# Designs tried in a protein design chat: VH-VL binders against q9h9l3. Part 21

Target 1, 176 residues: q9h9l3
Amino acid sequence: PRKMVAIDCEMVGTGPKGHVSSLARCSIVNYNGDVLYDEYILPPCHIVDYRTRWSGIRKQHMVNATPFKIARGQILKILTGKIVVGHAIHNDFKALQYFHPKSLTRDTSHIPPLNRKADCPENATMSLKHLTKKLLNRDIQVGKSGHSSVEDAQATMELYKLVEVEWEEHLARNPP

## First folded at step 1 (VH-VL)

Design ne4 (framework fv_nivolumab)
Fold by OpenDDE, second read of step 2:
Structure ne4 (fold): chain C 176 residues (1-176), chain A 122 residues (1-122), chain B 107 residues (1-107)
Amino acid sequence: as target 1 above (176 residues)
Amino acid sequence: QVQLVESGGGVVQPGRSLRLDCKASGFTFSSYGMHWVRQAPGKGLEWVAVISYDGSKKYYADSVKGRFTISRDNSKNTLFLQMNSLRAEDTAVYYCARTPYYDRSGYYFDYWGQGTLVTVSS
Amino acid sequence: EIVLTQSPATLSLSPGERATLSCRASQSVSKYLAWYQQKPGQAPRLLIYDASNRATGIPARFSGSGSGTDFTLTISSLEPEDFAVYYCQQSYNWPLTFGQGTKVEIK
């Protein structure tokens, strides 16, 4: 009964040596893959490493980027009360400095039935790219231009839909 | 259709043991958490225990903790309640009930058995 | 434990009348409250879950409202079969607890 959304964030490096992952883009899609949110986000601290080859983020994207605090508010408004699907989603939440209820979180990097379906070890952490290729026969994160958070969010949602019934049955009736 | 049938109730003396069974049908038993809820004669409802769908997690009311054990056999679609060291205050109709959801919003009981009476008396 | 107090203890009404039952929690239970109906010699039946969601097969005359500590079950127009005992139940914290019940009886 709850609405479901998928989220993917891109992070840049801030702090000493750029080791701190700071939110620089966030994309949220609904169950059908429609984009609900897609914004470049300005970290509160100076960007040391754009991590462009992975993040796709460039300096030009930060010129009119939404300040982090404002973006965070917008994103949280969307996520509140929703089942949130993501891949290795703990990284996204960490970057958002937000923790969504575990009972409403779905991490496609930790769904054994999904790995099983992809002929992967159930207890292994597989990449979104690999699972998407195996199960959806789709190539994502291609080239050297970095990731598309919208594409990744959509892929994540589609992957989850493959095991939604089974996984929701597993999750829905287990005491904490 | 969903059906839950309790059995095993009866009259027993204090200090004795009794095991209740709940046979489930009409749904995928192994996918659902199950509860025991009891009702003393002429009184209200009291939650007793819960067991997760795979039996890995169990919780008990303080009134029965250490004396009662909830378990299940998913291959037989059966829920159990082992009641040891029975007391007079354990006298009640015992219901098995299904929980539809995992999180706290789901810890309500959408289907109930008709109950089995346990009478603890000297 | 969270204590649920139902009021009134007994509600005497006639068929066709509106019934309003209250359930108050000793602390906030957010929306994690359910309502049950129990007739003599029968098991309880789920009416409302998550404070305001009507369970499958439950007539539209039953409705639930409230959040936090104060909840209400309303029967818009009592039918003869609605005369029973009604319980609220919280699932916000362990242990799960029930109210003491409200008896809706025929006037």
Scores: ipSAE 0.005, ipTM 0.570, lowest interface PAE 10.2, mean pLDDT 92
Fold by ESMFold2-Fast, scan of step 1:
Structure ne4 (fold): chain C 176 residues (1-176), chain A 122 residues (1-122), chain B 107 residues (1-107)
Amino acid sequence: as target 1 above (176 residues)
Amino acid sequence: QVQLVESGGGVVQPGRSLRLDCKASGFTFSSYGMHWVRQAPGKGLEWVAVISYDGSKKYYADSVKGRFTISRDNSKNTLFLQMNSLRAEDTAVYYCARTPYYDRSGYYFDYWGQGTLVTVSS
Amino acid sequence: EIVLTQSPATLSLSPGERATLSCRASQSVSKYLAWYQQKPGQAPRLLIYDASNRATGIPARFSGSGSGTDFTLTISSLEPEDFAVYYCQQSYNWPLTFGQGTKVEIK
């Protein structure tokens, strides 16, 4: 189909008390779920909190990580001009310090038909884990070792495909 | 019991129009997306069009885009296919089919109507 | 679009024999493949969804397997009523597409 990718990022805590979310891993998959990009990324600031339970990032992952400036250039080259699918994708774009056109952005946390299919309120923000279990009968983000951004990106693309026909028609009639 | 019953098929000349109906019963029609799938005589299955549960979203196969219009009336449990500018290659049995909206693994057709034959000939 | 190629075009077997039907996709469809049975003069009937799940009311002799590009429908022991055409269908990419069918002849 039209050029479409799915993205999921992992962030670590930097800045005062680890309150700033800095990019530490990014995974991008194509429409079929094949990995186009998956790198650990070294933030330019000191890592205060690895947030390992959520991010899956450990100190050893940073040893050979790609510096943020270089990784950002690689990632933006892949995203530019494509339809980008993500879950709560504003967090990923913020971590990338990037503005993607709204007309080319698909956020699976804000697609009313997807929530309806999952028997959830249409205007609620449901977690990726919940929607994936309800709609794909698949458990993701399992265990205590943190999330796999590849797994999350793949699940996000598959969720979008469940509503792609009806949502693209909605966007054609109601341009963002 | 879930039932889908198509009607409106017949013989029609090239360039003319025809409307197909699909009457649904035995389930909450307004909760399901609906599809039209066709089968030319002696040939395989070809997907034609889809309509969302509320009728606001529609998608068409390239072969029928601009000529066919899918619609529904949830108050009457009825799905429609308005076929304009008919061509010989539109000759087929037309089935309406239900995608299980609550079964979230992929799009497949759990219930089909028995089909209605459309023959485009002069 | 994703092309599904079914083989063989025709499968001729005796009752009681195992039937193995193949469906190959031009690119990966992950697990998003369904199988349908169509008997002469009837609408298609769902047999298998998501590669390996039997639909409600489908006899245990029908099973599906595979993932990615290579899928198989197996009928462990053919019954006379299994004379039919079988279609695979993918929902991984738009548009939705069907294979061209495999005809199972009991003879």
Scores: ipSAE 0.000, ipTM 0.449, lowest interface PAE 19.6, mean pLDDT 86

Design ne5 (framework fv_nivolumab)
Fold by ESMFold2-Fast, scan of step 1:
Structure ne5 (fold): chain C 176 residues (1-176), chain A 122 residues (1-122), chain B 107 residues (1-107)
Amino acid sequence: as target 1 above (176 residues)
Amino acid sequence: QVQLVESGGGVVQPGRSLRLDCKASGFTFSSYGMHWVRQAPGKGLEWVAVISYDGSKKYYADSVKGRFTISRDNSKNTLFLQMNSLRAEDTAVYYCAKGSYRYDSTGYFDYWGQGTLVTVSS
Amino acid sequence: EIVLTQSPATLSLSPGERATLSCRASQSVSKYLAWYQQKPGQAPRLLIYDASNRATGIPARFSGSGSGTDFTLTISSLEPEDFAVYYCQQSYNWPLTFGQGTKVEIK
C-alpha cells in the first residue's frame, strides 16, 4: 500500500494474575505527523498497576475512556492495509491483540541502518529516546510524569523517514 | 549480547531445599517478566513459575505451588528460585527463560540459559 | 490448562527430505504459538513465534503456519544440523504449556 502511519500505545497492568499489559491509550499519526487517532482506552479488566511513571495514565483518564472493544475496532480500521511504523511495535500489537503482516510492519528498534546513523551497534536495541536525541537532536520522554504517545509516534515516524529509501530497497531485495 | 546463566544446581535428598540463581545481562532486566522452565531426564519441557517485571506478581505451576518461591533482584539483574520440600519428581534441568514482551509475562521465550541440573535422590 | 499434542512422536528421515511436524491445541490459542529446537545437552532455541514468524538468525528452510488449534512446522530440506527435538508452546492462557515434542532423527 501507498499509505504509512506510525503508532505508539500506553499500557497498564491488569489481571488475571496481574501479569498482563492492557491497552490504555493509543496514538496514530500519518506520514506528516498529523494525529489520526488519540484516545484513552478502558481495559475490560480491573487495573492493578497504572505504571504512571512511563504510561502517563492516571485514574481520571479512565472515567470517559473508550471501551477496549470499540477502540480496537477503530484502531484496526486505520492500520489494516497500511505500512505501520512503531518502536518495539510487537508490544503494541500484543496489547491490541492484533497480528499485522510482517511485510507491512516497520520497527525502528530493529533497523540496522538507523543504529548505524546514530553511531550505535547495528544489532543493539536502542531506546526511542536515545535515537531521537542522537538523530533528530530532540528530547522526548522528559520528566517522570509519563510519556506522550503522540510525541513518541511523531518521533518514530521522523526516525523512519531518515532511512525510508534505503530500508524499503533492502526489504524489496530481502522480503521478510 | 543477551546472556542468562543459571547456578545452584546439585544433588539433594528428598525433603531438603535448594536455591537456583540466574544472572542476566544484555537487556533491561527490570522491564521483562522472567520464567523458570524445567526438563526431567529424557522428558519434555514443563513451565514452572513466572515473576513480573517489578517482582510484585508471581504465578506457579500446580506441581510446585506451595513449595517453590520465585523472586528477583533488579538491582543485581538476578532471578531466583527457592525450592523447598523437594521430591524425586522435581529432578530436572532447570532453565531460566526471558519473556518476549515488555512488562507482559504472557509470551514466548526469546532467550534461554544453558540450564542447571537438580537431582533429588536418596 | 491448554494441552498441546504433537505428532508424530518420531520422524525418521534422510538429509534433503522435507519434514512436517504437527501441533494441535485442546482449545484455540489464536496465533500465540511458538516452536523451539533442542539438541542433546543444549537449551531450547526459539525458531518460530506467533505461529509463522521466524526468529532472528533462523534459516528460511524453517516455516510455521496455522491458527486456532492446528499448527504446522515445516523444514523444506533437512540439513544434518536439523536432526533434533522440536517443541511447540502456547502463550495464550495460563499456565503456559508445551507439547511433548517430536524427535527428528536420521533414517
Scores: ipSAE 0.587, ipTM 0.855, lowest interface PAE 2.1, mean pLDDT 91
Fold by OpenDDE, second read of step 2:
Structure ne5 (fold): chain C 176 residues (1-176), chain A 122 residues (1-122), chain B 107 residues (1-107)
Amino acid sequence: as target 1 above (176 residues)
Amino acid sequence: QVQLVESGGGVVQPGRSLRLDCKASGFTFSSYGMHWVRQAPGKGLEWVAVISYDGSKKYYADSVKGRFTISRDNSKNTLFLQMNSLRAEDTAVYYCAKGSYRYDSTGYFDYWGQGTLVTVSS
Amino acid sequence: EIVLTQSPATLSLSPGERATLSCRASQSVSKYLAWYQQKPGQAPRLLIYDASNRATGIPARFSGSGSGTDFTLTISSLEPEDFAVYYCQQSYNWPLTFGQGTKVEIK
């Protein structure tokens, strides 16, 4: 009915110094938090830095990882025509080499009512972890195992739901 | 408190089949990969299989590939191991083990069941 | 597969002594090595993960170190309840593999 999904991606470092962020995992959840997509993805270039501390990605995850081109096709099929919710989602889209229509994109890192609700400056960029703790009283990205894109996507959706009505009305009056 | 309880072990003849169950409690079962690890009498530990949190991915040791099937029912917090074409060398205590990382099939085994004995003998 | 070789096979010590157990991998496993304790008739128990992190509820006398191919489990002062078999396990690649175990027995 709402055709809304939340996405979170994990990236590894490729290129000569590992400075290129390449997609290594993508998780997509529906409005209820059910996982629609969750795959490890094999970058087209050699991985220089797994960035495991943050990404949670290990070499073992790449053994049967989905090739990037295939994964991208699968992901785009899911995202097409939907409202896509993410946190700092421009990074995810960049890694996907895909840019969703702005009118159908919701970035929880740039929703002033969400920051207000969390007693943060409206124009500040707050981390997903901080907002999740403040507004959902839930700890994510805990430990040394890195992030879980499934957990992060779920948290992102839950955060958006807190301000969905207000924000959708705002966007209707002020289309991007 | 995390609890894993295996069942289904017993004595079976070679070539026969057996299914093991593992009932989980005390954690969000559907968020973790689950493993089977076995131990032959007087021997060391051998990893057998893993199933991802949503059941979409499975990996097996070469020694059981093609004969064993790992599965799960998240609605019942239960892990399964279907063992077909059993051999004498499959004789072991079979442990259900919880994966250590959320939404990850890799990692370690932070909790173990008490194990169930499977004896394959003619 | 990655082969883990533990040494010594048996370690005979007295309570209060320091125990040093080694685990060597046939290839680098980075930091992805765990240690387990198993007492007779019991299931294994996780002691150390990621080479040097103590699992929940594990006494401070247990410590892990190492990276790459060489790892060490240290028990600073053996307690009577520490006499058991210890296994290392790598999670760097498939299949997951264990060492053959080191038995720590009372002298």
Scores: ipSAE 0.734, ipTM 0.909, lowest interface PAE 0.8, mean pLDDT 95

Design ne6 (framework fv_nivolumab)
Fold by OpenDDE, second read of step 2:
Structure ne6 (fold): chain C 176 residues (1-176), chain A 121 residues (1-121), chain B 107 residues (1-107)
Amino acid sequence: as target 1 above (176 residues)
Amino acid sequence: QVQLVESGGGVVQPGRSLRLDCKASGFTFSSYGMHWVRQAPGKGLEWVAVISYDGSKKYYADSVKGRFTISRDNSKNTLFLQMNSLRAEDTAVYYCARDTWGSYRPYFDYWGQGTLVTVSS
Amino acid sequence: EIVLTQSPATLSLSPGERATLSCRASQSVSKYLAWYQQKPGQAPRLLIYDASNRATGIPARFSGSGSGTDFTLTISSLEPEDFAVYYCQQSYNWPLTFGQGTKVEIK
């Protein structure tokens, strides 16, 4: 079967004043939450802001980090041909400088039934943390150590599973 | 190794009820959607119902909608099919099947041996 | 519902021969088509998913092709254990549906 994977990326700030978001970590999990990929990634440009409180990325993580170009190739190899689930996934793809086919993309930040299930407005953009707490009774992104991209990817996949049947049916009836 | 074992089949009269069980082992049951598929004697396969990994979503074939209820107990690694208002046309071997791992669309990668349900006067 | 029609109903061949089975959908199912093998007294076994991907443990002699409405299962060289009934199944939309089956029997 065409495999479904969930992806979550952590970005650091590069460029002037660190306003450019550059990929610094990428985690990919399969349908069961097993980690398929989890690497620190070295941006091609100098890191100005590690954004550690959010990204969890520290300077020490970049010492043996995989160069972006190599990492990108590895990640794309994993994603190619698969259904890719993510939260606000456009940010991840942007950081990867890669765009997955829309028909094979699932963004949990834009699934109205998911928001409905969480008693949130259907058209609102809810955080992964909030949805995970409401629907999975799980706390993620806790503490001062920053996010865990593996944890976030796993949560994203679990959230999607809650509405997968309904949403896939909807998508089948409503081709892009 | 993945194993699914159905039980609860038997002979019942029309209008009666019957519950089927499917005991799963060899995999993380709570991570997978589960299906019931039936096969009338000498006939083809017919999808019956699906339940999501946590039981939050259920879908049924029109032929059984309103009469059958699919459910699961993840703590017991068990899938259930409550069959009410049974009809002669419900006579079939009932298989439990695991939803394909990590698949975009549902297929059936593992099947039980099946349990026979016979509805007759 | 999407209706899947398999042909032929029965295919009589000898070991070593090539088998070609067809499955036609009443509407496009994209590539969301699977093939199953069922032997007498046994549960079905998944052979092919997404039209052309072999399931784990399935011999290379089994292959699938097609998209949209027309699909084909090919057995390049029949082995004695390949004589069985084969079903196609679509997963494009609910309800999930199967073809009526093709019986591959020994000539």
Scores: ipSAE 0.000, ipTM 0.556, lowest interface PAE 12.6, mean pLDDT 92
Fold by ESMFold2-Fast, scan of step 1:
Structure ne6 (fold): chain C 176 residues (1-176), chain A 121 residues (1-121), chain B 107 residues (1-107)
Amino acid sequence: as target 1 above (176 residues)
Amino acid sequence: QVQLVESGGGVVQPGRSLRLDCKASGFTFSSYGMHWVRQAPGKGLEWVAVISYDGSKKYYADSVKGRFTISRDNSKNTLFLQMNSLRAEDTAVYYCARDTWGSYRPYFDYWGQGTLVTVSS
Amino acid sequence: EIVLTQSPATLSLSPGERATLSCRASQSVSKYLAWYQQKPGQAPRLLIYDASNRATGIPARFSGSGSGTDFTLTISSLEPEDFAVYYCQQSYNWPLTFGQGTKVEIK
């Protein structure tokens, strides 16, 4: 009944020794994998650690980056009222300083049928890279240049689609 | 050592086109945003355009928007500026400049020697 | 666009003297201001970024200060090679803009 999107965010380190995770990129795709939003986001605090090997964020991406407050408004407008799919999505919502209803949230790191299809323990937390390789036969997050949040959001949506019918039926019988 | 070498400057008539190249060496070109900055003879500096490390983001000064196109080829460590519909006020030395590492805001830590573009009838 | 106004236009001093150059922004640029040195026939050289951070290889006699709309570049004791034109540049908002320059010339 509600439309579905997938999200993936990249964070950089701010605060003392770069220990605080601040939003620096957000990608949102629709059910078919088309990009609805993909922007570099300028944190309100000084960036101490780009975490480039994981985030893919470099100083030059801050050129023409959207300020956090504006980006947050745009992102929330897209997410509100929709089923939002992510992998370890708690981290994305924390970076956005946002609470999304659990009934409309789908976390591919916590879907037992998905792990079962990948021949992994149902209650284990598996990485997006591992699940994508096992179930979609695709390599993501390759190399040392960091992750593509568009690629990650697209992979996350495709993984969810593999278990969507089964998982939506489960949630209808066992609401979160 | 970091080096940026501009080429392609020359004398052109108003309304014509010219392409500037900037060859980079001594650093990982694909990891840096790049800028074009110009300076009219005897005048100050004017920022022209920027391109992100991967070429996905570009921004231009209003004076050149719609006429100039910035691009890059990371496999050749080369930055380009395609200049169309040239005007007399585009006459300047054009510098290729690397975005500064060490601040998240754009500054220019290394510059090329510059290439002179003269637009005259 | 943010306008940067440098003063004075020309500063005439002797070697060994202190030089103080000002840059005023038409609106707050927080700390996002840089200083460059340019000698005739040469490309500019970055001296100071984020108002007060000295760029790599820049001598200690160069220092920057200020925030908001009022910034200063100080050369504590002029060397012969310091006689040049100095530009400020803001990195707070697009488009990036430069001041008109201050020429530091020998008396």
Scores: ipSAE 0.000, ipTM 0.467, lowest interface PAE 17.3, mean pLDDT 87

Design ne7 (framework fv_nivolumab)
Fold by ESMFold2-Fast, scan of step 1:
Structure ne7 (fold): chain C 176 residues (1-176), chain A 123 residues (1-123), chain B 107 residues (1-107)
Amino acid sequence: as target 1 above (176 residues)
Amino acid sequence: QVQLVESGGGVVQPGRSLRLDCKASGFTFSSYGMHWVRQAPGKGLEWVAVISYDGSKKYYADSVKGRFTISRDNSKNTLFLQMNSLRAEDTAVYYCAKSEYYRGSGHDAFDIWGQGTLVTVSS
Amino acid sequence: EIVLTQSPATLSLSPGERATLSCRASQSVSKYLAWYQQKPGQAPRLLIYDASNRATGIPARFSGSGSGTDFTLTISSLEPEDFAVYYCQQSYNWPLTFGQGTKVEIK
């Protein structure tokens, strides 16, 4: 079996009107939910929109944040060769400017049995908050001060573990 | 050679029990969900029951819930349907079917079917 | 349970004609709709899965479309072997359900 980790990234808005999503925090947990990485990350461009309601990131977090180039190197060292679990994970990989092998990627927003267990349309992209409440009876992303990427990564791993056996068998039968 | 072969059908009196077997070959049986689908003479298809690849999850049509039990033995590549308290309306050809969980779609479609076995519930 | 209603009940056509078969769901099934063909004395054969994807070995004249509650199976030019009963089936929710069938018969 390959080692498995879960990732959740927070992005802030850079570029014109803050429409470019730039990496500003990354949390990585192992299979048991232990934190392997959790750093605030300095985008190379000026932050136009902190998106604080969702990201939880404020100006003070950026003062001592790890520069993007250094953080990226640290993160990729952890992800390489592992099965990486995330929710809408293509956004995380885009922000990291990274291509992870499809065969080693697990996206909990695109696992139809997970939606089915939650009584949701299988082809819909359901939020992490909704799936976690329905399947784990746990409230995450509570309040108006932004999300915890550690909490989100932990929830994502626990959600994947609910369908891991079923989904790994599906992937073995239908390799990506 | 991918194949599903049903057996155990026959004529049985109302209120009695019957067990159907379905033997699989030519594919990795333990990796797929398995279903029973029936068809009354001259009528359409009716889904009966499903069992997950590992046997941990089962679902039934309301018409058979509490009377029928689906099970599997992965070491023998065999699917079972235990039918209790049989009624005249259970008379049908019973098909064993393999569901394919298509990549990225999540769809349970029946890509492989057995030949069917006839169950007649009659006095 | 989700009810699938197929129309028409019977479609009388000649070889070479286009056949259009409808399946309507009582609630949204997203794209989780399959089509099957059944000939007398035979088990059903999978034609289309996930609304529009042809199963392996199925001729190009068969196509599926639709999403939500309204779905269509089209046979662009009927061959003699296509005269059969066709069933739609949803896998969106338990229990899995089939439509009542559309018989495509020779005129």
Scores: ipSAE 0.000, ipTM 0.451, lowest interface PAE 18.5, mean pLDDT 86
Fold by OpenDDE, second read of step 2:
Structure ne7 (fold): chain C 176 residues (1-176), chain A 123 residues (1-123), chain B 107 residues (1-107)
Amino acid sequence: as target 1 above (176 residues)
Amino acid sequence: QVQLVESGGGVVQPGRSLRLDCKASGFTFSSYGMHWVRQAPGKGLEWVAVISYDGSKKYYADSVKGRFTISRDNSKNTLFLQMNSLRAEDTAVYYCAKSEYYRGSGHDAFDIWGQGTLVTVSS
Amino acid sequence: EIVLTQSPATLSLSPGERATLSCRASQSVSKYLAWYQQKPGQAPRLLIYDASNRATGIPARFSGSGSGTDFTLTISSLEPEDFAVYYCQQSYNWPLTFGQGTKVEIK
């Protein structure tokens, strides 16, 4: 078994006009797609914009949500020492106020071989939805209920697995 | 259009110094490792040096190590090669070349090349 | 350093013929081998990367194969514009190295 996990976070808007992205849900899956973590998270500040159409987060989800500091501790415990796969993962880490070592980070939005495989420009930032459809023939983020962070994390892991060998070799020669 | 344009070549005497410039356009220069490759007249290609996308890593061919310095200014989309203690065997067309991989250290192929600039070291 | 040896040194063929160029590495380079074409007075042009991937804009008649130490560039049917010098290059380890080149010339 590989010490690899995939993460996806949903954020809500806090601060003035809701422009601050605050963690509201975090999902972590293992290499096989099994859910290791999936919790709603209560931001430390008042939620101004739930961003429901994208985040899938509603007010009711925050009633018993795990306080941010506690959730952060739980999540970091899971991530520590592992290769963490995500899509545009810098956003997730930012929301977590945590920066995973670059050498242990895999961002599927910046993997040229993955884009090539999907017949996309190598250095373009493609959406997780597009890559998943193109390479996995699977539709994610459908409907009006917002994203599923579990689904997105699973898709991200599956996408990475398509180029894992090649990319790990590349990284071994080109450490970040 | 993606292109690299070398400049700074010329005729110099042995022991002298010369600096080459390579101006990049059409791509995110700061995201790619850059290389210098040279070709002596009528000879094959010889890799000279590489600098990572952020300039943190540099590697040189043994033939130029200690004499040549590769550098870059990402704000100006420019690659440099400072050549000191030039020798006759340094006579070549010098190409700048772009690494293929995004934000790599340069362990890859070169998908974009300049047209080269001729450096002639002669007494 | 990893030494790449190309063969033959010169390949004399006619348009329409199949060209097979070899590149042998002194040690395994896995799949990290590229092929370049260079015409007189021009900069090299990337043909193949990672042993078998055709670069953008490269005609289908060009193909690369091999892994480890033995690699092949094939031109299925030579066009007049294909007569040039071809170089292989490894990106497995520092220093990066090129083969000595194969000249494909018109018979």
Scores: ipSAE 0.007, ipTM 0.573, lowest interface PAE 9.6, mean pLDDT 93

